# Ledger of designs, part 365: VH-VL binders against q0aze0

Target 1, 268 residues: q0aze0
Amino acid sequence: MKIILVNNRFKENTEKKAQEIAGQLSALNVEVIIDNGLDEPYAGTVDFIMVLGGDGTMLRAARRYGQRAIPVLGVNMGTVGFLSNIEINELAEYLPLILREEYSLEARMMLEVAVFQQQSLLTRVFCLNELLLRSNSPRMLSFALEISGQKLEPYRGDGLIVSTTTGSTAYSLSAGGPIADPQLDAFIVTPVASHIINKRPLVVSPEREISLHLLEEREAIIGIDGQIKMDFGAENRVLIKRAPHPLLMVNLKAKPFFTSIDRSLQRQ
Below, E stands for the ipSAE of ESMFold2; O stands for the ipSAE of OpenDDE; V2 stands for 0.75 times the mean of E and O plus 0.25 times the DockQ between their complexes.

## First folded at step 16 (VH-VL)

Design EE9 (framework fv_ragifilimab; at its last look DockQ between E and O 0.91; V2 from the best seeds 0.84)
Fold by ESMFold2, look of step 16:
Order: C-alpha cells, then structure tokens, then sequence
Structure EE9 (fold): chain C 268 residues (1-268), chain A 122 residues (1-122), chain B 113 residues (1-113)
C-alpha cells in the first residue's frame, strides 16, 4: 500500500510529526511519500492520501490531488475545522481500518476554474471552497455574470463569490450566502457588497457553466480557496464548471455536520 | 541537475528582431510558469512577461505588448521570447526564469537562465 | 504599476558588521486573505543571474545562510545581513509579485568597507 502524507512545512513541528507517522507506516509495510509543498505533486499511483493539518492544508491537498479519485483523510493537528475527520492522537486507533479499507467515502464537489487572457488559457486551477472575484482598488467593479449562456443583468459592487456547497460555510457565508449540505452538488453564487439591491445569492445546478468578465477597466483579483491569487482585468474572463472528479473524503469517525454547525461557525 | 540554458549572445541593428531560446531540463517543463526578464547594462531588472508552457497562454508587461512574443515548444522543453522593432535602448541581458509553483503566475523565481546579451547598435 | 524603491543605492559595510537594505513599495503587497507579503529578495553577483534569497518577505530559500533575514510588512521591507562576509558583495534586488507587471527595486550595491 502506498500513501501520500501531506503536511504544511510552515507549521511548527508538523514536519517532525509527519516523519514520525511515516516511520510508523513504513514499519507496517506501507510505502510513504511525504508532500510538504516544496516539490511537484507526486505523479505516481497511490492508494490513499493522509492530510496532517487543518482546513488550509486540506484545501491545498484537494487542489493538488483531488482530481485523482483517491481517498483523502483529514487528520487534525490542533484546531478542529470542517474538513478533518479524526484527531492526530486517534490515528493509531483508526490505522487498522485504514489499512483494511474499512471506511466510507463522502464525495465533495470541486470547481474547475479557467482564467483566460483574451482568448488564451492562462491558468487552470481546481478549488474546493470558492472562487472570489473582488476589486483591487477603492472603486467598485462593474461585471457580467453568465450562466450557461444566459447573461444576467450587470453586477456592481465589491465582487462575487462562486462556491461549492463545501465552501458555503467559508467566505460565502460571511458575504450572506446560505449554509448548504456539503453532500449536495451545487454552485452558490454570492454577491459581495452589491450596489444593486436585487442581486441575491443564487444556488445553481452543478451542470451549468459560469463565466465572469469586467464591463469596465478596473483592477480586480481572483482568489482561490483564500490561498491562490491572480490578477483580473478587462482583458480577462473566467470560466467555472464542476471539476471532472469530486474530492473523495474518508469518513472513519462520525462527524455530524448539522449538530456541529454553531460550534464550528463560532470559531470563524 | 535542474537548469535553464539560454541561446548565445546576439548583435542586432535597430528595427530588427531577436529570438532568444531557453531550454529547461531536470524538471517537468510544463509544470511551471516561465518568465522573461531583462537587465540593461548597469540598470535594474525589468519583467517582460509570463507564459504558461502547458497551454501557451501569455501575459505581457504593457511596455512590451506590441513587440514581444513568447512561445514554447513542449517537445523539446524550450521557451522562446522574440522582441521586434529593436531600439538601442533594448540592449540588455535577457533572462528566462521559472516560477516556484504552478497554480499562479503571481510568483517569485527560484531558477534563472544564465542570460543572453542582446546588443542593438547601428 | 507597483513601484519598488530601494535604499540606499550603494552601501559599504565592514566585514563582520551588520548590513541593512530597505525596500518600499508604492502600495501594500500584503494580501489580507492569506496574510502573506508578496515580496522577495534576490542576490546578484557580477556576471551572474539573480539568486533567490528570501520569499514571502521573511522565509529563507533552501541553502541561504542564516545571516540573511527579511522583515517588514505592507509597504516597508528590510533585508539584513547580520555579519557581513566577503562572499556577500553583490547587488541586492527586491521584487513584488502582488500584481502584474511584476516589478523590482532598482538594486542596492553592497561593498566591503
């Protein structure tokens, strides 16, 4: 059995813990690839991905490996978030189940984001939580949203969030979007400080294609999962669609989403 | 091991074009953005643009947009930058550089080519 | 465009003493969503391409000696060499990557006094 062990080299003691766990797995004849973010994503075939850290590390793992249809387990190393399943001190208890593949999987929709410079594809990136379009200046944006070829009335405001249901509890929520069951597949389109009062959040079929472009020359930013940043200007457009594969999240320990909402959101 | 190797020095007359090559080796060529930067004698560094070697998509510094053309040949892991309508103030060392990650072009450069001196004189 | 201004243009420092180079951006290069400063430092020796020293304002690249450190946030950044060595004679550049065009400071030439 071969696994990838994902950690974040910028978190204190995370590298030491990752090496300790890798040693434990190697003693059980598990081949371990450590991904601390320094190198290219491992290109070979693996059976399982273990993420050591919080939601931020999971977001990076999802972008790097989510399209490979490999089980991904979130192992919390400190503060509990929405994307971890077990605590680090519980890993020994659950390790036999991991090795026997005795766990369930929960599919989480991802976004595929393509940013064009005029007609040329400049960037393609995957996203677990959200794409943010926002102004990079004191001035508001004027922009167009198109959903499957249908042009909506122009937007004016600070920006727009296009999130997954998983991302509904992240920035989308702070901008006034609904909390969504992460087992649903949908886009959630949430305006940010809209100057046009009737621009309500939209819940959109995952089969739609969403595009955005500016209607006036302005400096804007595209953000992905709060971690990846790109320029966005009048010569750009972005196309958003459901990614080819969902993130396959491992469930070893019951994590009741609905009973934990208030507790988890109070940390935000 | 991991390196960027550029074509040799060139001497050009005003109005001509130059095409500088940059061959990447020891890494996945299409997995990182490629940048072009120049440095006039005794001057600072100036960004020309970026190319996604996988898609061929480009973004240029507006100063060069009408004269610079960046391309790639994936089959030989080579990037090219062509600068047309050369002026004497285009005399500089031209560098290719690789970004440190593949998810965005807003990046710093962890690998540089050796540089190509282009001299423009009449 | 974000203008990067270094000071001083030239600096002479005795061996073993502290060298300090400043870089100021015309606007903040701190991205509030990730709390990172999109600022890097390069070292460039005569006849050579630039070499990465510091990224995200404060992180040393692999293989860079401990005597190099970066500090600052927003618009004001500092490269410090805690104990100057002969091999540190070079031109030092800051670069922002907050937005395109990517821009560099004009460079600071560091010499032994």
Amino acid sequence: as target 1 above (268 residues)
Amino acid sequence: QVQLVQSGAEVKKPGASVKVSCKGSGYTFTGYYMYWVRQAPGQGLEWIGVINPDSGGTKYNQKFKDRATMTVDKSISTAYMELSRLRSDDTAVYYCARGHEYETYLDYFDLWGQGTLVTVSS
Amino acid sequence: DIVMTQSPDSLAVSLGERATINCKSSQSVLYDYDNKNYLTWYQQKPGQPPKLLIYWATYRESGVPDRFSGSGSGTDFTLTISSLQAEDVAVYHCQQYYSTPLTFGQGTKLEIK
Scores: ipSAE 0.789, ipTM 0.897, lowest interface PAE 1.1, mean pLDDT 90
Fold by OpenDDE, look of step 16:
Structure EE9 (fold): chain C 268 residues (1-268), chain A 122 residues (1-122), chain B 113 residues (1-113)
Amino acid sequence: as target 1 above (268 residues)
Amino acid sequence: QVQLVQSGAEVKKPGASVKVSCKGSGYTFTGYYMYWVRQAPGQGLEWIGVINPDSGGTKYNQKFKDRATMTVDKSISTAYMELSRLRSDDTAVYYCARGHEYETYLDYFDLWGQGTLVTVSS
Amino acid sequence: DIVMTQSPDSLAVSLGERATINCKSSQSVLYDYDNKNYLTWYQQKPGQPPKLLIYWATYRESGVPDRFSGSGSGTDFTLTISSLQAEDVAVYHCQQYYSTPLTFGQGTKLEIK
């Protein structure tokens, strides 16, 4: 068995723990590769990905490895989040199951985000949560939203979020988007401070494509999963599709999603 | 060894074009943005543009948009920067540089070529 | 365009003493979405390309000595060498990568006093 341990290089506690776990796994004749984000993603074949840390680390891992159809386990290290399945102190208990591959998988839809400069593809990213388009100034943006060739009325506001159902509990939620069942595949399109009072979030089929472009010569920003930043102007276009592969999240322990949401909302 | 190796020094006349090459090795060439930066003698650094070596997508500094052309040959892990209609003030050391990550072109540079001196003189 | 301005243009510091180089951006390079400062520092020795020192304003690149540190946020940033060594003689450049065009400071020449 070959496992990638993903941790956050900026969190020393996760790095230390990754080393410890690597040692333990090695002692069990498991080949371990540690990915702290400093190097390029490991290109070789692996059987399992273990993410040590919070949701942010999981999001990064998803962007790095999500397209490879590898089981990914989130191991929480004391933070509140939605993407971890077990706690770090539970790892020893569940390690035998991992090694025997006795676990279930939950497929989570990811976004394929393509950013074009004129007609040329500048960047393509697979992400688990969301794409954010927002103004780079206090001024509102005017932008066009197209869904499967259907041109909606121009949007005016601070921006727009296109989220997966997984991402519905992230920034989309803060912008007034609906909470979506993570077992459902869909796009959540949430306006950010639209000047149109009745501009409501849209739930869109994963079979559709979403296109965004600015209607004015202004500078905007694209954000992905709260970790990636791109500038965005009139010469750019964004195309959002369902990623060809979902993230395969390992389910070792039952984690009630809706009860967790209630708990989280009480904290906000 | 991870490195970028650039082509040799060039001497050009005003109005001519120059094409500088940059070969990457020791890493996944298509997995990192390639940037071009120049430095005039005794001056600071100036960003020319960025290219996605996988897709060929480019973004240029507006200052060079009409004169600079970035391309790649993935088969030999080589990036090219061509600058046309050369002027005396184009005399500089031209660098290729690798971005740290592939997720965004808004990045810093963790690997540099050795530089290529381009001299434009009548 | 975001204009990067370094200060001073040049400085001479005695061996073992602290060297401080400042970099100011005309606009904030702090991104509230990820709470990161899109600011990096490079060291450039004569006849060599720049070498990455600091990224995200405060993080040292691997292999960079501990005496180098980056600080600041928003529009004001500082590169500090706690104890100047002979090998630290170089030109130092700050760069923002908050938005295109990517821009650099004019450079600061650091010499031994």
Scores: ipSAE 0.838, ipTM 0.925, lowest interface PAE 0.6, mean pLDDT 94
ESMFold2 (binder alone), look of step 16: mean pLDDT 95; pTM 0.961

Design FF1 (framework fv_inotuzumab; at its last look DockQ between E and O 0.70; V2 from the best seeds 0.76)
Fold by ESMFold2, look of step 16:
Structure FF1 (fold): chain C 268 residues (1-268), chain A 123 residues (1-123), chain B 112 residues (1-112)
Amino acid sequence: as target 1 above (268 residues)
Amino acid sequence: EVQLVQSGAEVKKPGASVKVSCKASGYTFTDYAIHWVRQAPGQGLEWIGGINTYTGDTYYRRKFQGRVTMTADTSTSTVYMELSSLRSEDTAVYYCARDESYFDYLSGTFDYWGQGTLVTVSS
Amino acid sequence: DVQVTQSPSSLSASVGDRVTITCRSSQSLVYSEGNTYLSWYLHKPGKAPQLLIYDVSRRFSGVPDRFSGSGSGTDFTLTISSLQPEDFATYYCLQATHFPLTFGQGTKVEIK
């Protein structure tokens, strides 16, 4: 059995705990790969991924490994998150269940994002929470949104968020989008500071293809999960569709989404 | 307009503590971590640590662990840095700086800075 | 701790000169998905530091085009294409890929 431990670069305790857990697992003849983000993703066969950190650390794991149909467990290192399942001090209690594969899986939709320059593919990335198109200057953007070839009236404002239901509690929420049940598959399209009153958030079938491009020369940025930035200009277009595989999140401990909303959203 | 406004200069004796405040305005407080950086006379910039205002997590450079405490008050959009057991070597200008965050993720880029607080430690 | 060394420690230049400052890290600053957390700051006595460049080469909003950043891995450069009177200051690079965050020792740019 081979396990990847994914850690957060800013927490010294995460590194120490990853080493401790690796030692425990190695003593049980489990091979452990530690992903501290400094190396390329492990390319070999892996049976389980353990994320040691908060939702931001889970997002990195999802982008690197989410398309590989590997169970992913979020282990909270002291701060309540939407994507962690157990606390670090509970790991010993649940380790036997992990080793026996006695857990359920919850599928979470991901985005596949393809960025083009004049019809040439520049990059393809996966995303768990959202794509954010935003202005990189004090000036507003003017941009076009197409959904399965249907052109909507032009947008004007600071940008646009295309999120999964999992991402509905992140930037999308701050921009006025709805809280969505993460068990649903959907795109949530939320304008950012729109100057056009008729641009309400849209909930869109996951079978649709979403396209964005600028209508004027402007400096813009595409953000992925709040962690990856790509320049975006008038020569670019981005296509968004449901990723081929969902993130497979491990459930060991009941952590109902709706009872956790109030605690997780009180971050101001 | 993004602003970080720090408390005023302080003069302390060795062994005392100092608590410097950093009040944020013009943005969503919990979207940015706050770091503290100091500059002693004639020296370069030195990172002390930071606090993620969303998670409450703190990150301290090891040389300051045990002497520094950072806290955040979301109701007033204010971060505090307290440094105890002061020594003459702690004489410096202390800056707060914000760093874009997303849950527990931090970019480590300091886009806006406070005006600085001079802390003088003398016998 | 990851060491970050700037060169030169000090230089004298005239208005209009091209200025180049280097920052060398003891370890690669490349992180997940190619993210490289290397930033540059300008600092004048009595004023707060100011962000110039982040993510190696991305100019912060409002920073003039004469400032540019480049590099990869362990070697990074800040370039000022035509020095202006307001650019006489001390410049710092910061790496944030590795904990703890570490600044270079600074490069003082003085008027000739």
Scores: ipSAE 0.774, ipTM 0.894, lowest interface PAE 1.1, mean pLDDT 90
Fold by OpenDDE, look of step 16:
Order: structure tokens, then C-alpha cells, then sequence
Structure FF1 (fold): chain C 268 residues (1-268), chain A 123 residues (1-123), chain B 112 residues (1-112)
């Protein structure tokens, strides 16, 4: 068995724990690769991914490995989040189950985000939470939203969020989007505006495609999961689809999403 | 308008502790981390550490580990930096700075700064 | 720790001059997903530092277009296309790709 341990290089406790866990797993004849995000993702075949940290670390892991259909376990390091399944102090208890592959999987829809310069593809990214289009200035943006070829009336505001249901509790929520059941596959399209919002959030079928482009010569920024940033201008367009593969999240124990929302959201 | 307002100047003796506050306003407090940077007389900027206001996680430069404690009070949108066992070398202007955060992720870009707090350590 | 070295340490220039400041890191600042956490700050005595450029070349909101950033890997540059009176200050680069975060030693831009 080969396992990737994903941690946050800026969180020393996760690094230390990763080393400790790696030692334990090695003693059990499990090959371990530690991924702190600095190096390129491991390209070889792996059986399991263990994420040590919070939701941000999980999002990074999802972007790096989610398309490879590998089971991903979130191990919380004592922080608030929605994407961890067990706590670090529970790992020893569940380790035998992991090694025996005795766990359930929950498929979480991811976004496929393609950014173009005219007709040329600049980048393609898979992400678990959301794409954010926002102004790079205090001024509002004017942009066009198209859903499966249907052109909506132009948007005017600070930006727009296209989120998965998993991402509904992230930036979309802060912008007034609905909280969505993570067991549901859908796009959540939430307008962002500091002053005026004249449009309601949209819940869109995962079978549809979403396209965005600016209607004016202005600089904007594309954000992916709050971690990746790209310049976005009038010459660019973004196409968003459901990723061809969902993230396979490991369920070792019950995680009551709805009963935990209030506690988690009170921190915001 | 985003504002970071720091507490006033401090004069301390060697061995004492100082606690500087940074009150944030004009934005959602827990959406951003707060870092602390200092500048000693005649020297450049030096990163001390940061705190994720959402997770509570702290990130300290090793140089200051064991002496620095950063805390966040979400009810007052205030971050505190306490530095203990003060030395003359700790004499500096201390700045708090905002860094956008996303759960346990930090961008490492300081977009807004406090006005600075002079801490003088002298016998 | 990653060393960040700015050049020059100081320079004298006149209003209207093109000014170039370089920041070199001891290691690549490119993160695995393509991000490069390099930012530039302007600092005047008695004032709070101000963000000018982030992510190598992104101009912060409200920053004049005479400021631009470029570079990749280990070499980065801040350029002021036409120096204005208010631009006389000390400039710092900051890397946040590697822990701990480290500033360059600063570049003081003085009036000639």
C-alpha cells in the first residue's frame, strides 16, 4: 500500500505529525509520501490520501489529486471545518480500517475550470469549492453569464461565485448564497456586490455549462478555492463544467453536516 | 473602509512583557489573518508571526518562539501580540498587517497595515 | 530560511526617472500550483507600509500604474516608470512561499 500524507508546510504541527505517521506506516510496510505543497504532485500510483489539516489543506489536496479517483481522508488537526472526517487523536483507532480498506466513500462533485485567452486555453483546473470572479479595483465589474448557451442579462457588481454544493459553506455563503446539502450535485451561482445586488443566487444543474466574460476593458481576478489567483481581462473567458470525476472522500465515521453547521458558522 | 488601529506606544524595562493590540474594522474579521511585523531603528522590516483569526492557528518565526503569543478576540475584532522577556533589541515599531485567509490557508500578502506601535525597551 | 536580497540598497533619482529595484531569493519562490508569493511594499518614515504589488505582478487596488512588478523563479523586479515626488521612500519585497516569511533588506529611493 502507498499513501500520500498531505499537510500544510506552514503548520509545524502538521509537518511533525506527518513525519510521525509516516514512521508508523512505514513500520507497517506502507510506503508513504509526504506532500507539503512545495513540490509537484506525486505522479505515481497511490492507494490512499490522508490530509492533515483544515479545509484549505483539503482543497489543495483535492486540486492536486482529486482527478485521480483516489480515496481522500480528511484528518482534522483541531480546527473548524467541513471537510474532515476524523480527528487526529482518532487516527490510531481507525488506522486498521484504512489499511484494510474498510470504509465508505462519498463522492463530491468538483468543478472543471478552463480559462481561455481568445481561443487558446491558458489553464484547466479542477477544484472542490468554487471559482470567484472579482474586480481588481474598487469599481464594479460588468460581465456576462451564460448557462448552457442561454445568455443572462449582464451582471454588474463586485464579482461572481460559481460554487459546488461542497463550497456552499465557503465564499458563496459569505456572499449570500444558500447552504447546500453536500450530497446534492449542483452549481451555486452567487453574485458578489458591496453595494447593490440585483440578482438572486442560482442553483444550476451539474449537467449545464457556465461561461463568464467581461463586458468592459477592466482588470479582474479569477480565484480558485481562495488559493489560486489569475488575472482576468476582456480578452479572457472562463468555462465551468462539472469535473469528470468527483472527489472520493473517505467516511470512517458519521459526520452530521447539518447539526455541525451552526457551530462552525458561528465562528464567521 | 478597512482599518487596523493599534494601541499606543509602550515603554518597558528589560525582562518585562508588552502586549500590543490591533483592532480591525471595515471587513469581516475572520476572513483575514493578522500578521505582526517590526522595524528596529535603522533596520528593515522583520516578520514576527501571524494568527489565523478563523482557525486560531498561530505562525511564529522561530526567533520569537517561546516569547511571543498572538491571540484573537472575535467579539471585539482585535488581535493581540504579547512579547515577553523583553530585550533592548526588541525596541522597534511594531505593525499589524492584514492577510487574506481561506480556512487554514494564508496568502502571505499584507494589503492593509496598522499605524504602528513604538515599543521601547530601556533600563 | 530563504534569503531575500534587494539591489540596490539605495539609489538617488529625480522626478520623472525610471527606477528599477531587484529582489533575488536564495530559492525559487514558485509554489507547486504556480503561485509565486512575492509582494512589494512602500514604506515612509512614521507611516504604515503600503502594499504596491502582490503575486509578482498584480498591482494592488489604488496603486498608480507607474508601478509594475515582474520576474519569476528567484529574480523579481519592481519598476517605477516615472518617479513622482511621493515615491521617495524605502521599498521592500516580501516572500511568503517559504516559511518563515522574509523581507528583503530594503531599497531606499532618495531624491538626487
Amino acid sequence: as target 1 above (268 residues)
Amino acid sequence: EVQLVQSGAEVKKPGASVKVSCKASGYTFTDYAIHWVRQAPGQGLEWIGGINTYTGDTYYRRKFQGRVTMTADTSTSTVYMELSSLRSEDTAVYYCARDESYFDYLSGTFDYWGQGTLVTVSS
Amino acid sequence: DVQVTQSPSSLSASVGDRVTITCRSSQSLVYSEGNTYLSWYLHKPGKAPQLLIYDVSRRFSGVPDRFSGSGSGTDFTLTISSLQPEDFATYYCLQATHFPLTFGQGTKVEIK
Scores: ipSAE 0.777, ipTM 0.911, lowest interface PAE 0.7, mean pLDDT 93
ESMFold2 (binder alone), look of step 16: mean pLDDT 92; pTM 0.950

Design FF10 (framework fv_inotuzumab; at its last look DockQ between E and O 0.76; V2 from the best seeds 0.76)
Fold by OpenDDE, look of step 16:
Structure FF10 (fold): chain C 268 residues (1-268), chain A 123 residues (1-123), chain B 112 residues (1-112)
Amino acid sequence: as target 1 above (268 residues)
Amino acid sequence: EVQLVQSGAEVKKPGASVKVSCKASGYTFTDYAIHWVRQAPGQGLEWIGGINPYTGDTYYRRKFQGRVTMTADTSTSTVYMELSSLRSEDTAVYYCARDESYFDYLSGTFDYWGQGTLVTVSS
Amino acid sequence: DVQVTQSPSSLSASVGDRVTITCRSSQSLVYSEGNTYLSWYLHKPGKAPQLLIYDVSTRFSGVPDRFSGSGSGTDFTLTISSLQPEDFATYYCLQATHFPLTFGQGTKVEIK
């Protein structure tokens, strides 16, 4: 068995724990690769991914490995989040199950985000939470939204979020989007406006395609899962689709989603 | 408008402790981490550490580990930095700075800064 | 720790001059998925530092067009296309790819 341990570059405790876990797993004849994000993703075949940290760390892991259909386990290290399944102090208890592959999987839809410059593809990214288009200035943006070729009325505001149902409890929620059941596959399109919200959030079928472009010569930013940023201008287009493969999240322990929402929202 | 307002200047003796506050306003407090940076006389900027009010996570430079404690009070949107066992070398202007956060992720970009707090350590 | 070295440590320039400041890191600042956490700050005595550029080349809101950032890997540059009177200050680069966060030693831009 080969396992990737993903940790947070700024959380030394996660690195230390990763090393400790790696030692334990090695003693059990399990090959371990530690991924702190400073190197390229491991390209070889792996059987399991263990994420040590919070939701942000999980998002990174999902972007790096989610397309490979590998079971991903979130291990929380004392923080609030939606994407972890067990606590670090529970790992020892569940380790035998992991090694025996005695767990269930939950498929979570991911986004396929393609950014173009004119007709040329600049980048393609798979992400678990959302794509954000926002102004790089205090001024509002004017942009066009198309859904499966249907052109909506131009949007005017600070930006727009296209989120998965998983991402509904992230930035989309702060922008006034609905909370969605993560067992549901859908796009959530949430306008971001500091002053005037002209349009309501949309819940869109995962079978649809979403495209965005600016209607004016203004600088904007594309954000992915709050971690990837790139400049976005009038010559750019973004196309969003359902990723061809979902993230396979490991369920070792029952975690009630809706009760967790109340707890998490109290901290915001 | 985003604002970070720090507490006033402090004069301390060696061995004492100082606690500087940074009150944030104009944004959602838990959406951003707060870092502390200092500048000693005649020297450059030095990163001390940071705190993520959302997760409660703290990030300290090893140099300051054991002496620095950062806390966040969400009810008052205030972050505190306490530095103990003060030395003359700790004399500096201390700044708090905002950093965009996404759960346990930090961008490491300080977009807004406090006005600074002079801490003088002298016998 | 990752060392960040700015060049030059100081320079004298006149209003209207093109100014270039370099920041070199001891290790690559490229992080997961190509992200590079390098930012530039302007600092005047008695004032709070100000963000100019982040993510190597993105101007912060309100920052004049005369400021630009470029670079990749370990070598980064801040350019002021036409120096203005208010630009005389000390400039710092900051890397946040590696823990701990580290600043360059600073570049003081003085009036000639």
Scores: ipSAE 0.818, ipTM 0.915, lowest interface PAE 0.6, mean pLDDT 94
Fold by ESMFold2, look of step 16:
Structure FF10 (fold): chain C 268 residues (1-268), chain A 123 residues (1-123), chain B 112 residues (1-112)
Amino acid sequence: as target 1 above (268 residues)
Amino acid sequence: EVQLVQSGAEVKKPGASVKVSCKASGYTFTDYAIHWVRQAPGQGLEWIGGINPYTGDTYYRRKFQGRVTMTADTSTSTVYMELSSLRSEDTAVYYCARDESYFDYLSGTFDYWGQGTLVTVSS
Amino acid sequence: DVQVTQSPSSLSASVGDRVTITCRSSQSLVYSEGNTYLSWYLHKPGKAPQLLIYDVSTRFSGVPDRFSGSGSGTDFTLTISSLQPEDFATYYCLQATHFPLTFGQGTKVEIK
C-alpha cells in the first residue's frame, strides 16, 4: 500500500509529524511519500492521500491529486476547518480502519479552469473552492459573464467569484454569497463590490460553462483557491467547467456540516 | 484603508524583555498573518517570525526560538511580539508586516508594514 | 537556511538610468504548481519597507511600470527602466519558498 502525506511548507511540526507517521507506516510495510510541495507531485500509483494540516493544505492536495480518484483524508493539526475529518491525536485510533479501507467516501465537485490568450490555451488548473477575478489597480473592472453562451448584462465592480458549493464558505461568503450544502453540485457566482445594484449571487447548474473576459483594458488577477495567482488582461478569457472527477474525501467520523457552521466559519 | 500601527520606542537593559504591539485596521484581521522583521543599525532586514491569527500558528526563526513569543488578540485586532533575555545586538527597529493567508496557507509576501518600533538595549 | 545573495551591494546611478539588481538563491525557489515566492522591497531610512514585486514578476498594486521583475529557479532580477529621484533607496529581495524566510543582504542605490 502506498500513501502520500501532504503537509505545509512553513509549519515545521507538520514535517516532524509527517516523518513520525511515515515511520509508523513503514513498520507496517506501507510505502510513504511525503509531499511538502517542493518536489514534483508523485506520478506513480497511490492508494491513499493523507493531508496533515488545515483547509489550505487540503486545497493544494486537491489540485495536485483530486483528478486521480484517490481517497483523501483531512487530518486536522489543531485548526478548525471544513475539510478535515479527524484530529491528529486520533490518527493512531483510526489507522487500522484506514489500512483495511473501512471508511466511506464523500464526493466534492471541483472546477476545471482554462485560461486563454485569444484562442491559445495558456494554462489549465483544477480548483476545489473558487476562482476569483479581481482588479489589480485602483480602478473598477468592466467585465462580461457568459453562462453556456448566454451573455448577462455587463458587470462593473472589483471582480467576481465562481465557487463550488465547498467554496461557498470561503471568499464567496465574504462577498455576500450563500452558504451551500457541499453535498450539492453547483456553481455559485458571487459579484465582488458590484457597482450594479441588482447583480445578485447566482446558483448555476454544474453542467453549464462559465466564461469571463474584460470589456476594457485593465490590470486584473485570477486567483485559484487563494493560492495560485495569474495576471489577467483584455487579451485573456477564462472558461470554467465542472472538473471530470470530484475530490473523494474520506469519512471516518461523522462531521455534520450544519452543526459545525458557526465553529468553522471564518472571515476568510 | 489598511493600517498597521506599532507601539512606541523602548529602551531596555540587557536581560530584560520587550513587548511590541502591532494594531491592525482596515481589513479582516484573521485573513492575514503578521510577520516581524528587524533591522539593526547599519544592517539589512532580518525575519524573526510570524503568527497566523486564523489558525493560531506561530513560526519562529531558529535563532530566536526560546526567546520570542508572538500572540494575537482578535478582540482588539492586535499582534504582540515579546523578546526576552535582551542583548545589545537586539538593538534594532522592529517592523510588523502583513502577509495574505488563506486558511493555513501563507504566501510570505509582505504587502503592508507598520511604521517600526525602535528598541534600544544598553547597559 | 537558504542563502540569498544580492549583487551589487551598492551602485551609483543618475536619474534616467536603467538599473538592474540580481538576487541569487542557494536553492531553487520553485514551489507547488510553479509558484515561486520571491519578492522585492524598497526601503528608505526612517520609513517602512515598501513592496514592489511579488511572485517574481507581479507588480504590487500602485507600483509604477518602471519596476519589473524576472527570473526563475535560483536567479532573479529587479529592473528599474528609468530611475527617478524617489527611487534612491536600498532594495531587498525576500524568498519565502523555504523556511525560514530569508532576505538578501540589500543593494543600496545612490545618486551619482
Scores: ipSAE 0.708, ipTM 0.876, lowest interface PAE 1.5, mean pLDDT 90
ESMFold2 (binder alone), look of step 16: mean pLDDT 92; pTM 0.951

